# VHH binders against J-type co-chaperone jac1, mitochondrial (jac1), part 18

Target 1, 176 residues: J-type co-chaperone jac1, mitochondrial (jac1), of Schizosaccharomyces pombe (q9utl6)
Amino acid sequence: FHSSSCQSEAKNFYKQFEGDISDPPPKGPFDIDLGALKSSYLRKMKTLHPDVAQGKDAALAQRDSAELSKAYNTLKAPLTRAEYILQLQGINPVSEDISNSDPEFLMEIMDVHENISASRDSPEKLLQLSQENQGRKVQEINEIRKAMESSNWDSALLYVNRLRYWNTIDKILHDL
Below, E stands for the ipSAE of ESMFold2; O stands for the ipSAE of OpenDDE; V2 stands for 0.75 times the mean of E and O plus 0.25 times the DockQ between their complexes.

## First folded at step 11 (VHH; framework vhh_gocatamig_d2)

Design r05 (from q06 with T99V M106F; at its last look DockQ between E and O 0.81; V2 from the best seeds 0.68)
Fold by OpenDDE, look of step 11:
Formats: structure tokens, C-alpha cells, sequence
Structure r05 (fold): chain B 176 residues (1-176), chain A 119 residues (1-119)
């Protein structure tokens, strides 16, 4: 009794939007036309609507809709997109010990936290820190792009981890 | 113009000590983190030590306990005290800082100073 565990091969999110968006790195660019992605998403979602899908099992339609939404939400943001691309390459995008593997980043983190702490009572300074953090994110995204498009996955992972952290800094700053 | 100028490199015997200095100009020194990097022949540039604007320090594992980074804001200078030097410490040492614009940053490097550890 070979239980063919039909591991439902999670449909590649890029394939769900095939023809409307480019292939993922390294075959295609890291950047996605978000307008095209959204348009594709909406078009496809409309076809999955129970009113339109007159012959399909409602449960299947719902499942497909949920998967499509997951695909869209994953690809629309640079971080989640990058994480997904790493997963496609068989790489776990979550690194446990950022400090040991990236001492430069550790220094930056320490500096940022010190600056945040020193700026808690200054809305103007906090705004500046927020702007700086946006700048950091942009730089990381650029590096992710370069790394992924050149199939430098070790570098890509490094910068993805950095980007993830900077997103947490945004939250910290927002909550102040 | 933002500038970093390293000094203090030279030839030293194994087990010896050396102090590198970096003089900075053209930016608000006290607000910036500073770092020492090194590049050995045929190897990639690597972070040796960093110091935040608040004075916190980071070191690569191979230099912990031997090297000390410090800063003097009044002199716009950063230092790297290197003790118990080893042959593997032979490299060009660079001082570096990050300078912020409104929304972007760029890294500034010195010209480097050669440290040779040899008997």
C-alpha cells in the first residue's frame, strides 16, 4: 500500500500569475510590476467567485481563492517576496544568529538602538531615524536584487535578514 | 569633503603591539559609528572592530581580547590598539564610517595603512 502521499506540491506563486508577471530570479528580475500583479490577481479572483464559477465545487473555489491571495500577498512585498524566492531555492530564509554571522550588521543594530533611545523625546529626531531606516531598507532591497539576479544566494540571505530586522525597527519607531 | 586618514601601520614582530590611528574630517564625528577593516592579500575585506556613536564596540572573533577600538570625539579620531599580534593579522587596515544624507547613506574609507607581522 504505497500511500502516494500526494504532497500537494504548493503551486509556485509566480506560476499563478504566469503571463502577467516575469519569472523569479535568476531567470527574471527581482522587481515585480505591482500594478500588473494586482490586475492579474483581481482578474483571477473574479473568475473564482462563486457566482461565476457555476460548476465548480464551492470548497475548491474557496481554496483556490485563498491560495491566490496568499500568492499575491507574498509577492507584493519585497521582504516576503525575497523570502519566498529563497525558499524556491531550497534555502531557509530565517537565520538564527545574525550577530555571529554578520558583525557589521550587529554594529549597525547597536548604533540604531542607541540612537532611538537617545531620541525618544524628540519627534523630529524620531522622524529622522524613520527616514534613515527607510534608506536602509532601500539599500537592502537593492542588494537583495543584485544578489538574487546573480544567483548569489548567500548574499541574498544575508540582506534578507537585514531587511527583516529593519522592518522591526520601523515598528519600534512607529510605536514611539 | 569627508575624509579618513589612517596612520600607525608598520612592521612588527609576532607578539608585538601596534596602535593605529584614524583622523576624520568633513562630518559630525560624534554622531557616527566608526570601524576598522582589514584586507589581507588574496582575501576579502573584513570587519575587525566597530564602535558606535554611543561607544559600544564589536569585534571579530579572532581579535577579541587582543584588539581594542576606541574613539576620541574631541580629536575626531578613532584608534585600534593591537596587542599580541600574529602573522595572520598582516593586512592593510582601513578606517571607515557611514555618512547619512536625508534618505540615503554612503560609506567612506581611508586609504589604508599596512600592518606586517613578521619575524
Amino acid sequence: as target 1 above (176 residues)
Amino acid sequence: EVQLVESGGGLVQPGGSLTLSCAASGFTFSSNMLAWYRQAPGKKRELVAGITSGGSTVYMDSVKGRFTISRDNAKNSVYLQMNSLRAEDTAVYYCATRVWGKYTYFDVWGQGTLVTVSS
Scores: ipSAE 0.736, ipTM 0.899, lowest interface PAE 0.6, mean pLDDT 91
Fold by ESMFold2, look of step 11:
Structure r05 (fold): chain B 176 residues (1-176), chain A 119 residues (1-119)
Amino acid sequence: as target 1 above (176 residues)
Amino acid sequence: EVQLVESGGGLVQPGGSLTLSCAASGFTFSSNMLAWYRQAPGKKRELVAGITSGGSTVYMDSVKGRFTISRDNAKNSVYLQMNSLRAEDTAVYYCATRVWGKYTYFDVWGQGTLVTVSS
């Protein structure tokens, strides 16, 4: 029986960019300097290509490259970043639909879907709905930031689930 | 200017009925969802009932079957019909809506109307 787990340590996405970005909440901010993250990602990817040429196994280089890409893509977007931070706290970020237990959220959801349905033949109204939805996403991100930086994980989970919903709406509107 | 003005509050006996009214101005009423909230002494303000721009309704569990929210877009008004009133319904009732700009919104609240259920 083995008690050690190098898998958990190797999968810490923030550690893959150590020195280039801040620690996750609550020790550091929720926001990431995306320029610094991208620069770090591109520099480290270049190193992996020469390592393959210098005798590293091709499978190992591909694994390291895939892990780095997963970490970058996860941290660069607010929703996936927040979901990952919840996972670091031992919290499952996926939950059952919360609309039935929160009547305010349910009403907002119903109104959005009714407006989309009523507006599907009006590009001008659909654009307005898309702009409103961007505002909803910004507000949820602000609440996630506040919750995580104050270690309020129950609130963070709620706002992450709300943000996920608005991301889905954003995709629906984009595809109309 | 965006305004919500509640009226119709008062003192009523348990089991009685009361109709609250909220008159709206300064925004496109038919495009906005509206809601009634209440705040009892020592408690947080809570949603009582809401109505979407399309007319769908939501109610908190304790008022289902007793309260009815409705809207009249021609009169820019939203109503809360309260039946079978109980002492626990005693609160200041507020009308509220969300008004969107391009990428932001503002929540607008009325001044509140007091409902007291006592005897």
Scores: ipSAE 0.538, ipTM 0.813, lowest interface PAE 1.4, mean pLDDT 86
ESMFold2 (binder alone), look of step 11: mean pLDDT 83; pTM 0.825

Design r06 (from q06 with M33Y; at its last look DockQ between E and O 0.84; V2 from the best seeds 0.72)
Fold by ESMFold2, look of step 11:
Structure r06 (fold): chain B 176 residues (1-176), chain A 119 residues (1-119)
Amino acid sequence: as target 1 above (176 residues)
Amino acid sequence: EVQLVESGGGLVQPGGSLTLSCAASGFTFSSNYLAWYRQAPGKKRELVAGITSGGSTVYMDSVKGRFTISRDNAKNSVYLQMNSLRAEDTAVYYCATRTWGKYTYMDVWGQGTLVTVSS
């Protein structure tokens, strides 16, 4: 995760796929055509892969391919995409959630954890909880889309932090 | 049909007490959180207190120490004990929960019960 000067400062991740995907919010939509993104990524990687480069060009190709991979992996997932978009707006995507609490959200996450604990020996109930959590993630993604496309960055940050919690819950449920 | 029915509202003097009740039907009461909200005239609805399926509670700051939420799963009921009532507690109080299908939810609200705190 330690970035080099080239990987952190060289290119906007969206511009690496310019012409193949839409611009980021607020200029374009939050959603990305994932098929188009993947196709663009695979095509560009073929020309940058170290196996096709010789000599000193191999070192540059490896650096450029690592940069492209970072951009792809960031944009393909809704959470990391949203965090990146906030960063483009000059907003630290994690700092605001740490400093604030929301009693309704706190109640909801406490209830989820209690239901997981109560259901730990029931595959059927754990499946149900996982299905519910997928619904929570979709809801937060919908709110992120709405907020970013209306330039409501405070709301976008709020919902990004909520999505991060549900991604953690999703991982907990899948690892059981 | 999922239903929540509130009762126990009324007129009370400042410093007085009331107990609100919410009777639930049409869902698995023991696995859902329940909450009390209130809406004063001209204001948006706000959370007052909530109780999780496991009994953990949350309260808004202005009611901490004065209000107590509880649940009785045998009676499918949730309660709000309101003590040391103030004029600013005047509102319609609503009981609410969230019910789930596979991937979607619905927030369910009662019809509300009016609490008036007036000297």
Scores: ipSAE 0.611, ipTM 0.851, lowest interface PAE 1.2, mean pLDDT 86
Fold by OpenDDE, look of step 11:
Structure r06 (fold): chain B 176 residues (1-176), chain A 119 residues (1-119)
Amino acid sequence: as target 1 above (176 residues)
Amino acid sequence: EVQLVESGGGLVQPGGSLTLSCAASGFTFSSNYLAWYRQAPGKKRELVAGITSGGSTVYMDSVKGRFTISRDNAKNSVYLQMNSLRAEDTAVYYCATRTWGKYTYMDVWGQGTLVTVSS
């Protein structure tokens, strides 16, 4: 009795918006037209609404709606999108030891934390640090784009981990 | 203009010592991290040591215990003390920093100084 565990092949999030957005890297660009994505999402959600789906099992419609929402929310943000793309490539986007693998990044992190600590009493300095952090994020996104579009997945993973960290810095700065 | 100028490179025997210096100008030195990189022939440039604005240090594994990075804010200078030098330490050594605009940064490099470790 080979229980074919029908591992419900998690539907590719890009496929859910097929025809409205491009394929993921390396076949397509990393960047997505967010307007197109949103429009596609809304259009599809409308069709899944119980009032419109008169003949479909309400439970199924709800499941599909939830899945669509998950797909949308994953693809709309650069970090979660990049993580998902790595997953599509069979790569775990979470790296445990950033310090050993990226000493340059470690230095930057240490410096940023020191600067944040030194600037706690200066709204102007904190604003500056926030701006700098935005700059870091933009740079990482650019590198992710280049790496993924060229199928350099090791580099992509590196920069995704950096981006993830910078997002945490945003939160820290916001909470100050 | 932001500028970094390295000095102190040269020929040294294995087991020898050398101190590299980097003089910085054109930016607020005390607010920036500084780093030493090296590039050996046919190899990629790699981080050797870094020192944050607060004085925290990072080293590549191969130089830990042998190299020491330090900074003197009053002199706008960063140093790399290299002890127990090995043949594999042969490279052009570069001083580097990052300067910031409002939302952008620029990496600044010195011209480099050659360190040759040979009998």
Scores: ipSAE 0.778, ipTM 0.915, lowest interface PAE 0.5, mean pLDDT 92
ESMFold2 (binder alone), look of step 11: mean pLDDT 80; pTM 0.805
ESMFold2, look of step 12: ipSAE 0.602; ipTM 0.852
ESMFold2 (binder alone), look of step 12: mean pLDDT 80; pTM 0.799
OpenDDE, look of step 12: ipSAE 0.769; ipTM 0.910

## First folded at step 12 (VHH; framework vhh_gocatamig_d2)

Design s01 (from r06 with T99V M106F; at its last look DockQ between E and O 0.84; V2 from the best seeds 0.72)
Fold by OpenDDE, look of step 12:
Structure s01 (fold): chain B 176 residues (1-176), chain A 119 residues (1-119)
Amino acid sequence: as target 1 above (176 residues)
Amino acid sequence: EVQLVESGGGLVQPGGSLTLSCAASGFTFSSNYLAWYRQAPGKKRELVAGITSGGSTVYMDSVKGRFTISRDNAKNSVYLQMNSLRAEDTAVYYCATRVWGKYTYFDVWGQGTLVTVSS
């Protein structure tokens, strides 16, 4: 009796919004129309509402709603979207040793941290650092886009890791 | 205009030493990291050594213990002392930095200086 554990194959997040958004790279663009995504999400969420889902198991509706929300939240942000796309390719988006594999990036990180430390008492400098960090993120996103759309997954992974780190820098700067 | 100018390259015998210099102009030198890259024929450009604005250093594994990067903020210069040179160190060496605008950055490269290690 092989209990086929119907592991509900986690529906591909892009498929959940099929017809409203494009396919993921490399078939489609990395960028998503966030307005379209949001509209799709809201429309679908409305149908999952207990008041509308007459006769459906409330638990199932809740589960579906949660899954839809997860899909939406994953796809709406460039980093999480990129990570998800890598996962779709069978690539673990989390690399343990960024420092050894990317000495240039290590240098940048060290420099950024030094600058942050040196600027702790200057709101103006911190603002500047924040702006610079936004610039870094934009560049990484651009590189991710190029890499993924060209199926250069190694490069994509590299830039995703960098983007992830810059996001942590945002948090650090925000907390100061 | 932001500019980096390398000097000090040349022909050297294996085991020899050479010091590269890079003179910078057109930006706030003390606030920027500086790096030396090299590109050998048919190979990709690679980071050799970097020095942060605070003076922290990073080296390529193959040059650790042999090369030393340093900076002189008063002279707007960065240096690469290369000791115990090997044939595999033969490359065009580039000085580089990143300069920030308000929201974007651009990388600045020198023209490069050729280092040839040959017996």
Scores: ipSAE 0.744, ipTM 0.902, lowest interface PAE 0.6, mean pLDDT 92
Fold by ESMFold2, look of step 12:
Structure s01 (fold): chain B 176 residues (1-176), chain A 119 residues (1-119)
Amino acid sequence: as target 1 above (176 residues)
Amino acid sequence: EVQLVESGGGLVQPGGSLTLSCAASGFTFSSNYLAWYRQAPGKKRELVAGITSGGSTVYMDSVKGRFTISRDNAKNSVYLQMNSLRAEDTAVYYCATRVWGKYTYFDVWGQGTLVTVSS
């Protein structure tokens, strides 16, 4: 298919919802009005439906709808949104460098795994650990917001890596 | 009320030894990690050693091999054995833990105990 400026413009996920949501950090906030995002997504998706795709063939409409869906799903969740914002800043959001340099984080990680293991026979304690982990995720999201609002990309990357770890812990707890 | 109370600080000569104690109350001691921090004048507070609920330990590089953290869950106490003390170890030492409610936590600090290493 043709490489057009429309295709280049469509690859920026925030541009897919231009006019309906704020710009990404540093120009705009980290938080997104999720209601506005969902409304914009649903409205634009109706325009791209193969039955109503005027001026485009069915293959282009299908590609554009898939790209819109990827943008929506990326932006609606704090972790994937933050990872995308880091990529917009030219920063690789996946790094193993961070975990080796923070002994306090390492201690907390070890303690959480030990408590999960010790609580295997207690649904009540596992629920408590899950609730605690939700609190950890909220705190990391708050630090990500603060870092991106201040254009402190080193801190933003640090807290994104921490949030990713707690999301993994969250999945472990839910799958038990 | 959640409390941590340090004791055992004092004046020691270089190369000497000292044992710090931290008595805990008002929370489920056996489920919490505990840590020792120190703060020298004009410096930021820094982690010295930590011990998880299961007994795993973490140490700063500068104290590894010289300091030993341990816990006694029956006595609700954490200890820091400090050997081969150096002038650079002079600081106020604090014990600390994190206490969870349902979705939120707060950090608990002791009052601190002064360790002075000098000739």
Scores: ipSAE 0.611, ipTM 0.856, lowest interface PAE 1.1, mean pLDDT 87
ESMFold2 (binder alone), look of step 12: mean pLDDT 83; pTM 0.826

Design s02 (from r06 with L34M M60A T99V; at its last look DockQ between E and O 0.86; V2 from the best seeds 0.71)
Fold by ESMFold2, look of step 12:
Structure s02 (fold): chain B 176 residues (1-176), chain A 119 residues (1-119)
Amino acid sequence: as target 1 above (176 residues)
Amino acid sequence: EVQLVESGGGLVQPGGSLTLSCAASGFTFSSNYMAWYRQAPGKKRELVAGITSGGSTVYADSVKGRFTISRDNAKNSVYLQMNSLRAEDTAVYYCATRVWGKYTYMDVWGQGTLVTVSS
């Protein structure tokens, strides 16, 4: 029995917002109406507030609100949303280092690191690199959307791993 | 105008050598990685070799030890030294790069230069 697939449906973060957002791929789109998600989250959090409940009831409300917050924060961001969808499909989203098996991707990563290092004293060049990296993230997200909506899970995993690298680059640039 | 112009292709016997050249213009060559791709008849285009702006190189497994990529930033040129050529190296070879605007990029390709390895 593939327990994670059955339990993933029962513990499905999308179920926390059932009726307010679309189903995950392949049944629904990859993109989420973030306004609808936020509205649903805020409304449900109000019903879980611990202002009156004490002891055991307060502890259960705290656990439920933590679960809802985890679901919201996971689905809100494209990378964590995509990783979660892969988990729903029984796929480990953290896989081997794809840069070692993809020389084109490795070259691009190395070039970006070299340009960051060469530009450390130039805020203008660092801004340009950051803008380029945002573009990289958007492109990977577009490929993830296409792959997941066509049930091409091998491609989806590939592009999720590429997006993760660009998120790391984004953090490096912001921490400078 | 962004341009890449390849040269140096031709007919060569198995075991022979060729040097391909690519002259670049219309973008900041020294800040961009450069790459050679090839496309054999009926096949998808594939990466052969790449060189970063800082001189780091990558190679397809099929050409490692036989091909060497290099660049000359003063001449805005990239080169591919091809040694120990084989029939399977027969392809149109393309010089390529990616040119960024702010949030988007354009992949730029040369016209291609034909390499035929014939026995």
Scores: ipSAE 0.638, ipTM 0.868, lowest interface PAE 1.0, mean pLDDT 88
Fold by OpenDDE, look of step 12:
Structure s02 (fold): chain B 176 residues (1-176), chain A 119 residues (1-119)
Amino acid sequence: as target 1 above (176 residues)
Amino acid sequence: EVQLVESGGGLVQPGGSLTLSCAASGFTFSSNYMAWYRQAPGKKRELVAGITSGGSTVYADSVKGRFTISRDNAKNSVYLQMNSLRAEDTAVYYCATRVWGKYTYMDVWGQGTLVTVSS
């Protein structure tokens, strides 16, 4: 009795917005029309509203709504989108130990942290560091785009890890 | 103009020592990390050593314990002391840094200096 646990195959997040957004890399571009995504999300959410979903199990509607929200929130941000795309490829997007795999990046990270520490009392310097960090993020996103669209998944993973770290730096700077 | 100028390369015997120097100009040296890279014939350019603005260092495994990177902010210079040199250390060595502007950066490289380790 193989209880085929119908684990409701979590619907691919891109499929949830099918027809409104493009396919993920490598079939489609890494970039998503965020306006289209948002419009799609809102339209679909409206149909899941308890007032509209007359006759549907409220619990099911809630679950679907939650899933849709998760899909939207995942795809709307470059980092989480990239991580999800890696997962679709069967790649664990968990960060590797950068100390051994990316010494250049390690050096840069160390330098950034030192500069942040040295600039704690200077709003102007912190602003500059923030701008630099935004630049870093843009760079990584561009590399992720190129890598994923060309099915270079090893490179994609590398740059995703870097982007993740720069996002952490943003948080640090924001909290100062 | 942002510029890096390497010096100190040359021919050395295996087991020998050599010190490379890099003089920087055109940017705030003390605020930037500095690094040495090398490129051997037919190989990719690789990081040899890096030193942060605060003086923290990173080394490639292949040179760890043999090479030492240091900096002198007063002289806007970075150095690479290479000891116990091996044939596999033969390469063009480059000094490098990244200079940031607003939301953008420029990678700066020296012209390179050739290090040949040969018996």
Scores: ipSAE 0.684, ipTM 0.871, lowest interface PAE 0.7, mean pLDDT 92
ESMFold2 (binder alone), look of step 12: mean pLDDT 85; pTM 0.846

Design s03 (from r06 with T99V D107H; at its last look DockQ between E and O 0.71; V2 from the best seeds 0.57)
Fold by ESMFold2, look of step 12:
Parts: C-alpha cells; structure tokens; sequence
Structure s03 (fold): chain B 176 residues (1-176), chain A 119 residues (1-119)
C-alpha cells in the first residue's frame, strides 16, 4: 500500500474547522472559541462516524474521523495548540534545555520540586502548590499569546517550553 | 508587611571581600527561594545569585567561584559572600523573592545596598 498519510500544510488542522474558528497566529488570535470548536467538531463528526458510513466511504470516513479527532484534541488545549502553531511556522517545538539558558527558571523549577517534596504529607499545602502552578500556566499562556500575535517566534518557543514543564508539574501533583 | 532589608554594602578595594546580608519578614521564609540582583548606574538589573528553599544555588557566570550565596532559615536571612571583588562588581545590590497568593505572586525587593569597588 502506497497511500500517503502526510499531514502537510494542505491538511492543516485549522482547515478542518475552516469557517468555524479563526485562523492561527499571526493572522488570527492564539485563543480559540472553544465552544465554536466543539460545536464544529461534533457536527462534522456526526457525518463521518464509522458506524454510520458505508462501504468504501466507510473506510475513508474512519480515516477522516481519526484526523478530525486529532485536530480537535490538538487545538483544544493551549500547549498542544501552541506546539502545532510553531510547527506551522517551520519551528520544531522539541524541548530545549531551558535550565542551561535561563538561571531564573532553573531556580524556580528546582524550588517547586523541593516544595512538593516537603509538602507530601499535607493535602492543604499540595492544594496550594497546585493553585500556584495553575497561576504559572496562565502566565505562560499569556506570554505565548503575546509572542505569537507579534510574530516573536523565539519568545513563543521559550514560553511553550516553560508551559510544557508546568504541565508536567500538574501531572506530578495529580499523581500524589 | 512583607519586607526584605539589605545591609553590608560599602567601599572595598579591588581584590577585597564583603558580605551582604538580607533580613526577611512577613512571609514563610523557609518555603521561598531568594536571590541577589545588582544594578549598575544606567544598566538593567541582573541576577547575581539565587538559592532555593532546599539550598540549591545558581550563579551568573561572571561571579562563579568568587561569590557564595547562603541562607539561614532560623534567622530568616540570606547572605552573599563576595570575594576577589572587581571594579565591574560596583552596583546597588538587591535582595528579592516571590510571595504567592492563591493564583498569583508579588515580587518583593529590598531597598538595596551600595557596593563600590575602587581605590
């Protein structure tokens, strides 16, 4: 089989929802109307659902529904949305070692891990750390929005890497 | 009433030593990282050294091997030992931290202490 599954620029995830959501930065805003995105996803999925489609069209519908689901799940979350936008700009969102290039961030991440370790026996302190981390994520998302809407891609990559780290901290706190 | 109060600045000859102190009050000192920054006239403030709640440290490259940051949680104090001082170390030195509320923090700065390295 020689069918292509390339997700090139022509198969852009934003194009899957064309007319229902704004263009990506820098042409449009970073933020997405999540209600509009969800409504568009559910409407389009209704006609593509594998159990409804038939025959040859059923196989194509299964592939299309998988691609639509991937596009939806990528765009609905700020981190994966931002990583995808960087890829659209030809920038690999591969993790950069921020600790070697930003000593303030290195100090902050070390301090967060130390505070988590010190607070393992206190649900109240762990809740406080989780709330602080949510605040960190919001701050990084605001910087990503500003950077992408002004086409400052180096800053955008930096803040995407910071947001990825804080998402990892959320997972650590959730798993305690 | 969150406060940071620096002390220990002064005039020192090149190659000399000086110890800066920062006394903290009004927040949980043992759970917050602290840092020293410096600002020369007409220059941007820059991080000199930082110390985490657990004692991990970071330094700017130009001061590694010459400066040592430390903390004493019993005294709510952070220190900067400065050795082998150079003219380019001349600046106002500030102690700083972050104090978290629920979802946001405030930056807290001391008043600064002047270090002058010259003959």
Amino acid sequence: as target 1 above (176 residues)
Amino acid sequence: EVQLVESGGGLVQPGGSLTLSCAASGFTFSSNYLAWYRQAPGKKRELVAGITSGGSTVYMDSVKGRFTISRDNAKNSVYLQMNSLRAEDTAVYYCATRVWGKYTYMHVWGQGTLVTVSS
Scores: ipSAE 0.587, ipTM 0.838, lowest interface PAE 1.3, mean pLDDT 87
Fold by OpenDDE, look of step 12:
Order: C-alpha cells, then structure tokens, then sequence
Structure s03 (fold): chain B 176 residues (1-176), chain A 119 residues (1-119)
C-alpha cells in the first residue's frame, strides 16, 4: 500500500501566473511586469473567493488562495524572486559565510556598519546612507539579472547574498 | 579628481620584505576605506587587504600574518607591509578606494606597482 502521499507538488510560482508573466530565467527575463503580476493575482484571487467558488471545499479554496498569495509575494520582490529562481535551479540561496567567500564584500559591510554607527545622531547622514544603500541594491539587482539571464548561477548566488545583506541594512537604517 | 598613486614595488627575493605606499588625493581620505588589490598574469584581480575608515582590516587568507595594511590620514596615504614574500605574491598591486557616483559606488584604482618575487 504505497501511500502515494500526494504531496501536492507545490506548483511552480511562475506557472501559477502562466500567460500573464514571462518564464523565469534563463528562458525569460529576470524582471517581471509587476502590474501584470498584480492584475493576474487579483483576477485569480477573485475566482478563489468563497462567494464565487460555489461548491468547492472552502478549505481547498483557502489553501489555493494562500498558495497564490505566497507565489505573488515571492515573485513581486527582486530578492525573494531571485532566491526562488535559484531554488528552481536546485541551488540553495542561503548565504554562505561571507567572511570566507567574499572578502571584498566583507570590507564593504564593515565600512557601512561603521558609517551607520557614526551617523546615528544625524538624520541627514542617515538619509544619505539610505540613499547609498538603495544604490547598492539596484546594482546588485542588475548583476543578478545579468547573471541569471546568462545562466551564471554562481554569480547570481553571490549577488543574491549581497542583496540580502543590503536589505538588512535598509531595515537597520529605517529602525534608527 | 580622485587620484591614487602607488609606489614601492620592485624585485625581491623569496622571504624578503617590501612596503608599498599609495598617495591619495581628490576625496575625503579619512571617510573612505582603502584597499590593496593584486593581479597576477592570467589571473583575476583579487583583494589583498582592506582597511575601513574606522581602521578595521580585512585580509585574504594567503597573506594573513605576512601582510599588514595601514593608513595615515594625515598624509592621505595607505601602506601595505609585505613580509615573507613568496613567488606566488608576484603581481601588479593596485591601490583602490570607492567613490560615490550618481547612483552607486565606483571603484577607483591607481596605475599599479609591480612586485616581483623571484630568486
């Protein structure tokens, strides 16, 4: 009795929006039309609404809705999208110890932290740091795009890890 | 204009020592990190050592314990003391900093100084 645990193979997030968005890299671009994605999401959510899904198991509808939401939230943000794409490639997007793998980045991190610490009492300086950090993020996203679209997954992973860290810096700066 | 000028390179025997210097101008020296990179023939440029504005240092593993990066803010200079030099340390050494551009940081490099370790 092989209990075929129908582990509902988590439907590929891109497939959930098939026809409305492009395929993931390397077949498609890294960038997604966020408007199209959102429209697709809303349209699909409407169909999953209990009031519309007459006769479907409410629990199933809720599950589907949750999954759709997860898919949407994952794909809408560059970092989570990139991480997901790496996963699709069988790559663990979890960051390795930066200290050993990317000493240049380590130096940048150290410098940024020092600057943040030195600027805690200056809203103007903090704003500047925030702007700089936004620039860093944009750069990393661009590199991720290039890497993924060219199937350079090692590079993609590197830049994803960097982007993740810069996102953390954003949080730190916003909390100050 | 940001300028970095390296000096101190040359020929040295294995086990020897050399001190590289970099004179910087055109930016707020004390507020920026500085680094030494090297590029050997046929190899990619790699970070050798970095020093933050606060004085924190980073080294590549192969030079730890042998090389020391330091900075003198009064002189707008960064140094790389290289001890126990090895043949594999042969490379063009570059001084570097980052300068904020319009949207991102850009690396600025010196012209480099050649270090040759050979018997």
Amino acid sequence: as target 1 above (176 residues)
Amino acid sequence: EVQLVESGGGLVQPGGSLTLSCAASGFTFSSNYLAWYRQAPGKKRELVAGITSGGSTVYMDSVKGRFTISRDNAKNSVYLQMNSLRAEDTAVYYCATRVWGKYTYMHVWGQGTLVTVSS
Scores: ipSAE 0.472, ipTM 0.782, lowest interface PAE 1.1, mean pLDDT 90
ESMFold2 (binder alone), look of step 12: mean pLDDT 83; pTM 0.822

